# Designs tried in a protein design chat: miniprotein binders against a7ua95r516to809. Part 24

Target 1, 294 residues: a7ua95r516to809
Amino acid sequence: ASLSLLSISDLVPDLQFIFFWMSNAIEILYFIQQKSPAYMQTIELMDDKAGSKESLLSATISANEEAMTILEEVIMYTFQQCVYYITKTLYVVLPGLLDCNPFGTEPSSEQCRRAAGVCVCAVCVMPEAVRRVVSVFQTTSDLLQQYQVHSEIQSQMFAYLFFFTNVSLFNQLIDKGPARGWFQRSRVLQIQASVKILLDWAKGAGHNHLAQKFFAKFCSTVTILASPPQQLSQMSWKALCAEHPSLKPVQLHRILTQYQLMAELGPLPIWQPSSEDEAYIYRTVDLLESFENH

## First folded at step 14 (miniprotein)

Design dk1
Fold by ESMFold2, fold request of step 15:
Structure dk1 (fold): chain B 294 residues (1-294), chain A 80 residues (1-80)
Amino acid sequence: as target 1 above (294 residues)
Amino acid sequence: SMTYEVTIRTDNPEYLELIAFALRMLAKAMNLRVEEVRREGDTLRVRISGTPEQVEYYEELVELWLKKKGIDARVEVREV
């Protein structure tokens, strides 16, 4: 069975078309907003004692508002189409981050990452799975720049893409992690390194604030799972909640349960939820995140 | 009101659909009725109905928008 999978490169012509119209609709809307007051003033100052000036002004105000509404709808529709197509490609490439090894097979690759933080030196090669995700973000950034899309719209788009990425990675880790062995500490460290590469891209691209905000849940999860048992076992439930406020009680409980199991720390719970949180740690409906909550 | 034909000739014919859209939106924002839009090669012809004063203002806005967008185009308006 042959799957017809769309890479971001295959979507570029369609995205160029959509970005072209989105950016131009924004510019036309702005142009009308800037010129409408002066035009309305010419009608208001019109020398007309037949009483038709007020009717003409009212009709023109209504038509002007209708024109701006049409442009706003075009902008909203084109934005939603961009996000839809881009997240479709993200959905396909994101699972690979959970399976890849950013350290390669050489100890020097691990040392390069540790010595330089994120590997920026010529001796380390970005894993293909990470490269595919970065390519989606970079292509999106390049298109937004090419079409000179307003910075507020660019921020809104990356907010949505980072939100989507966070939800996708978190849900896959929680849902498939036990069966796939993703809660093993060596795997978690590999996942952490891969996510660091994405965060460094976001910082270099000028989206650090958005990445910090919208990756928080997945990053908190990986941080907890990567913590040494000596450090984590000394932290109370209250301290963990305070340090990782993005995690719901049911999510934190699931993560800690998997951690305790994989670290072979015995069957007795180490972390006792507060009485307030105890009511929520079994709310399975809150375990996975919705892609539509944003 | 009278019917006018706005003719746009451009060295950038790849922008003709955008120009047509902008002209429709500008006309709508001024409460001018667009009667017809047709393309003949690198020429766009738009028929609008309005008063001479409204159409003069519209022509000024169209020329200003084209300049702001950086589209190299010639705008002509005639009564039909």
Scores: ipSAE 0.779, ipTM 0.954, lowest interface PAE 0.5, mean pLDDT 86
Fold by OpenDDE base, fold request of step 15:
Structure dk1 (fold): chain B 294 residues (1-294), chain A 80 residues (1-80)
Amino acid sequence: as target 1 above (294 residues)
Amino acid sequence: SMTYEVTIRTDNPEYLELIAFALRMLAKAMNLRVEEVRREGDTLRVRISGTPEQVEYYEELVELWLKKKGIDARVEVREV
């Protein structure tokens, strides 16, 4: 109940605080890194009073390293906090992405209705469920830009967020998909379209490579499920493994089994796992993705 | 080593916490002992111990950092 009320907008003030410290800690770190060599040189060039220079230099190096460590800890902590808050928001909105119909006439968001003009921007034309997800990512992007966070950290953050999103969507689809009818071709096509909108956003935001990388499992799953029975029934297990290397054998087997049931195809010998994979298809512990492997 | 008081005055008091943090980190990075950090309204006072040369360099770094951040602040250093 309480989680459903948490919007990314409600977290913006807290996130701003965290991003402020993260960005500045990074800047201080780089500043010290840039200036420290010159300072060390000044120590080296000082008049040697009875061998005290080496000791002073060593002590200064150690102190410098300590300062760097503290800054790194601040950066890591703030990064983790950002991710924590953002992923909580994603957790709430992501299920809607699987249930949404992007081909339906959904009413424009209340925010767009209040604007004196019909905004025809890509975000405004998105289905509400997709827009909610995109809004989380966009807000994150905006905050990162606002505080001029280093590009590497931005990339790491989006990598994690995409990872989280993929794991969440994949697990939900695999676990709940059959029961919710998400494996039905018509529903799969809706999901595929919704994910495409998200991927298009990521591309537009400059995160295309990361999105493609981290959404691979979910996209592969959706691609298989979206495939016409006539096409998929002609693909061997080995061919499917090769085409979808992001999927573990147990995952592929589950997808195909559920597809087979949904499409009423009966047993397909060509989908029989290889002798090499036969042992792995029963590893149900590997069926769902873990959030820990990032 | 002598004790110095570094006073930061700024029209942007919202940055005083950041400035304090930066000053502490800079001091640590230079192996300067920070003895005390006090905030008095819009003024930050940092007491550090070091050699005159170290403190001079520290002052320069602080000024450079503030300039880089675009924070309008006056830095004053005095021996105490």
Scores: ipSAE 0.774, ipTM 0.949, lowest interface PAE 0.5, mean pLDDT 91
Fold by ESMFold2, fold request of step 15:
Structure dk1 (fold): chain B 294 residues (1-294), chain A 80 residues (1-80)
Amino acid sequence: as target 1 above (294 residues)
Amino acid sequence: SMTYEVTIRTDNPEYLELIAFALRMLAKAMNLRVEEVRREGDTLRVRISGTPEQVEYYEELVELWLKKKGIDARVEVREV
């Protein structure tokens, strides 16, 4: 509830409480779902007067559905509370990814020299800004595993966290990028390397598909911006739209405008929007993404 | 319908709130009326109304759920 609660480590006790109740509500829901058919059958096998058994069965089905609804509401509420706490910490650490330099972050040249006979420098540590984001994801993963949360709910949680990360990074890049110099190609390559580290974490954590799906807009943006000018200048608007379907026309237009400016490719627009897309390239209401999932 | 008291005794009082919640949800799922839930130290007492057959089934489900969770608890049911 304060600025001092923005570290994920400080939120662990609150998250443990919420995950405990969420995981147990899920398990009780599944237990009821598994046991209800057999119980309903015992009611159907009862010796009764006409109508009494049918009334009892109908009332029991209704009560069973009410119990499951209560459990589903507990699960939804606790899920939303977890997401709320986690995204508050994520919001604080994400901007640092856009400013960090992953190429100059090796912790010790002595350790790299000692490992010279090995093609992988195991002692190279990710940049601090990237590490802070990974720590949020890793802590979340550890808690979900500690409380044995159902894999479907784990996937939904990371889907939202990756969605949130994508929206946050994309919006900051588009909104603040010109003033912060983030569209310069050397800076873009650094951002691309930082995102690669996040994607590698997601792959190792078993969330590769979710990360590929939900980082698509930001990754497409960085891929375009990182492209060599000779290659990108030869691609048509139609080809770029086909390669990057996650980008809206106004978003692609803004990215290409910044690219052309920073690559000093002259004042004439290089990429000609299709006649269909021409109607949409100036819709600034569509430029930034909403954090809400419709 | 008669009133029964389900008594849960455990050495793990940190689980009593979870046990109470589970017992309420199981009873509701079986359309059993929960009259009272009270905690006395490390003991939970739940009063439910139902037929002897319904309450016997309920006790079986409670014991299965406790076993599934690995909670060491003694379950007793008596007519009140």
Scores: ipSAE 0.779, ipTM 0.953, lowest interface PAE 0.5, mean pLDDT 86
Fold by OpenDDE base, fold request of step 15:
Structure dk1 (fold): chain B 294 residues (1-294), chain A 80 residues (1-80)
Amino acid sequence: as target 1 above (294 residues)
Amino acid sequence: SMTYEVTIRTDNPEYLELIAFALRMLAKAMNLRVEEVRREGDTLRVRISGTPEQVEYYEELVELWLKKKGIDARVEVREV
């Protein structure tokens, strides 16, 4: 199936299957972990017939550890499968977020799945491109809740999804932004508004801390680009580095260079990298973020 | 060690695969040998080898797990 036709809704049955097994494997693991000590104690209290007790205990401990390992493998595998399917869907919808005009009155033709008729809920009033991204996260949240997945696993999943989203959006903005006109002030303001809607959703969903942490790089980039020229031209390289610590020197330099071109600003000595950073601004290998560092 | 057959009957056959998996993991965790797992319609049959005391404890764990999951199932254990 062409990646372009893949919606999160189409994946729900498969995801439900995976979440079912993930949740239950976690529950079985905890159940065994809770009951095993009492069972081991019963073996310890058995009459020792010529060392048979110690051998039985050792064998049981080993068997228990093996069972736990199998369950952990099932949990890890199902987690990875969930992330794979969800990120595949995100990959399709995320570019639309950068092209979105949130200030446009496009009639939302899609009925809210939560209510019959015209819904004016926060999701229904979102621009379509933003709504598609939020729908992926909301569906994930709903599935995690439906199957009562352990809170730690939920946090890990959203951490990864936000990480993936940040890397994807950041890399697209840096790499394709100039050619797509995403560095134009009007477009930047649109992107800023769209990202704010996504962050507001994450806050409402209880993931504010994770969202702030993992979107920091993309948010910093958008914040710099959205800054008025009068304000940004008064900020030194060191001040910008301090305000945006998530950005590498090469990334900040690229952003400022593109901003300068877009705003038709002359050379700004105040934006010159420090002598310490000068060697790093040319490390193009560090310009784009990697998906492997999670 | 003796061989026992654990029979699970449930009105929720959609959970039989989960029950089979859980029973295997519980048996493994107790160092019980699983000889056979068979599904016959809405009934699951698991053959295990162990001591009478181990199997009694296993039955208790299975019942507790089913109760915790909210699965309405009847557990029967017999020596074979």
Scores: ipSAE 0.775, ipTM 0.950, lowest interface PAE 0.5, mean pLDDT 91
Fold by OpenDDE base, fold request of step 15:
Structure dk1 (fold): chain B 294 residues (1-294), chain A 80 residues (1-80)
Amino acid sequence: as target 1 above (294 residues)
Amino acid sequence: SMTYEVTIRTDNPEYLELIAFALRMLAKAMNLRVEEVRREGDTLRVRISGTPEQVEYYEELVELWLKKKGIDARVEVREV
């Protein structure tokens, strides 16, 4: 199947299998962790038959550690597989978020399970491009809940997915934004509205803190670009650095340079990088975010 | 050390693979030697070697795990 046809719905059966094993491996691991101390104590309380007790205990400890290692490997493997499949789906749908016009009239989702007609639920009123992204996250949430995956693993999953989403959207905006016209104020406002819908979903799903943390860079970029020229031109480089600490100097410089070109403001001395940052604004290697730095 | 056969019968055969995995992990964690794991239709058979006390404790853990999972299964242990 072409990557373009890969929907999260098509992956649900495979994901269900993986989540099933992940959840159960976690449960077995915790079960063993809880029961092992009592079992070790039973060995310790056994009659010492010619020094065999210490050897038995040592062998049992080693065997227990090996069992735990196997379970951890299963958990890690299944986690990685989930992330792999979900991020593949995100990769396909995320570009649509940047091209989306959330102020346009789009029909409600025909697939809304609550739609006996015109559904006015929060998902049905979303633009299709936004709904597709939200659907990936919602499906992930539903699967995690269905299989009662441990809360820590749920948090790690969403942390990574939000990280991936932020990196993907940020890199696309920085790299392709000027050519696609995404730096135009009207388009930026559309992007801002689309991101707000996603953030509102994350808040409603109980992941507000993670979303705020991991979307900070993309949100900062969009906020700067959405700012009126009259307002942004009054902010110094230092003030912008302080307001947007998630942006590296090279990133902020690139954003401001492109903003300046788009808005035809000419050179603004107030946006001149500090002497400390001057060396860093030319580090083009740091311009785009890496997917490996998580 | 004696050899025992643990037989699991369940009305939920969809969980037999999970049960087999859990039983292997529990046995390994207890340092019990697993001689054989076999599925025969809707029945799982696990042969283990250990002391009577180890096998008794293993049976208790298996039953407790099944109960915790909400799997309706009958556990039978016999010396072979």
Scores: ipSAE 0.779, ipTM 0.951, lowest interface PAE 0.5, mean pLDDT 91

Design dk1
Fold by ESMFold2, look of step 14:
Structure dk1 (fold): chain B 294 residues (1-294), chain A 80 residues (1-80)
Amino acid sequence: as target 1 above (294 residues)
Amino acid sequence: SMTYEVTIRTDNPEYLELIAFALRMLAKAMNLRVEEVRREGDTLRVRISGTPEQVEYYEELVELWLKKKGIDARVEVREV
């Protein structure tokens, strides 16, 4: 089986193994952190007639730190393994969001309304491409809950998954959008609707703050592309930068160029970059985002 | 410093690898030396070196951790 055919369900057994060890390493680390002060206190209260108490305490503190370092390394390694496998599946399914039509058929909407109160109705109206992405996020969430992973680590996991999703969608849109027709008005509106479904999932899952933070670049791009021509053509470069601070000058410039072509507008002086940004709009190395997290 | 054998017997033998790992980390955190870890069916045997006071505290921590994890197990400590 090729990586392009890999689904999240195929990886669940491996993810269960990794989540088991990650969650338990976290619990052991927390247990040691909670119990170490009391143990150190027993050393401090020992009868110090031999004068060895300070040396024993120092050695025990050092050993305690070494144990916690080992556990932190296990946690980091298992976290990175989870992220690696999950993002491999995301990489395969994310491009479909840019090609799908999220506006479903009217008959399925009627059938779902008749069965109101069944979770199946919400899933029935979701486009298949969106369902595949949501399935990855939902499976991840279910595994994190199943293994009772600490909420801080759950947040870090979804922060990275949303970061990866944003980079993947943004890069695909910018790089392949012209050839794929993704800048056409009807397609932009379809993309916007598909992303809203993902954002609604994140809100319902308790990750709204992370989604707002990490999807900003892609959402800004789609918002600009979906804007009415008469409104957008009256906004200056400075105003657009202020409204969309997540976009680099080269990225905003590229988006406006594509918008101009889609809306059949000539060059607009009001979109001329500020003098401070002019040096940056041609930095093609800054056009696409890096998947590296540092 | 004396050598002790800690014996763990559990109704949940699927957890023995986790228990072994936890025992190693707890011993390390207390500056106790783990000499050997062996699995014999449903039984885990861990040999540690330390003072009687350290090993008593270690046993308390192991039992508390097992209880917190919800692992039904019996812990026995013997000087060897």
Scores: ipSAE 0.772, ipTM 0.953, lowest interface PAE 0.5, mean pLDDT 85

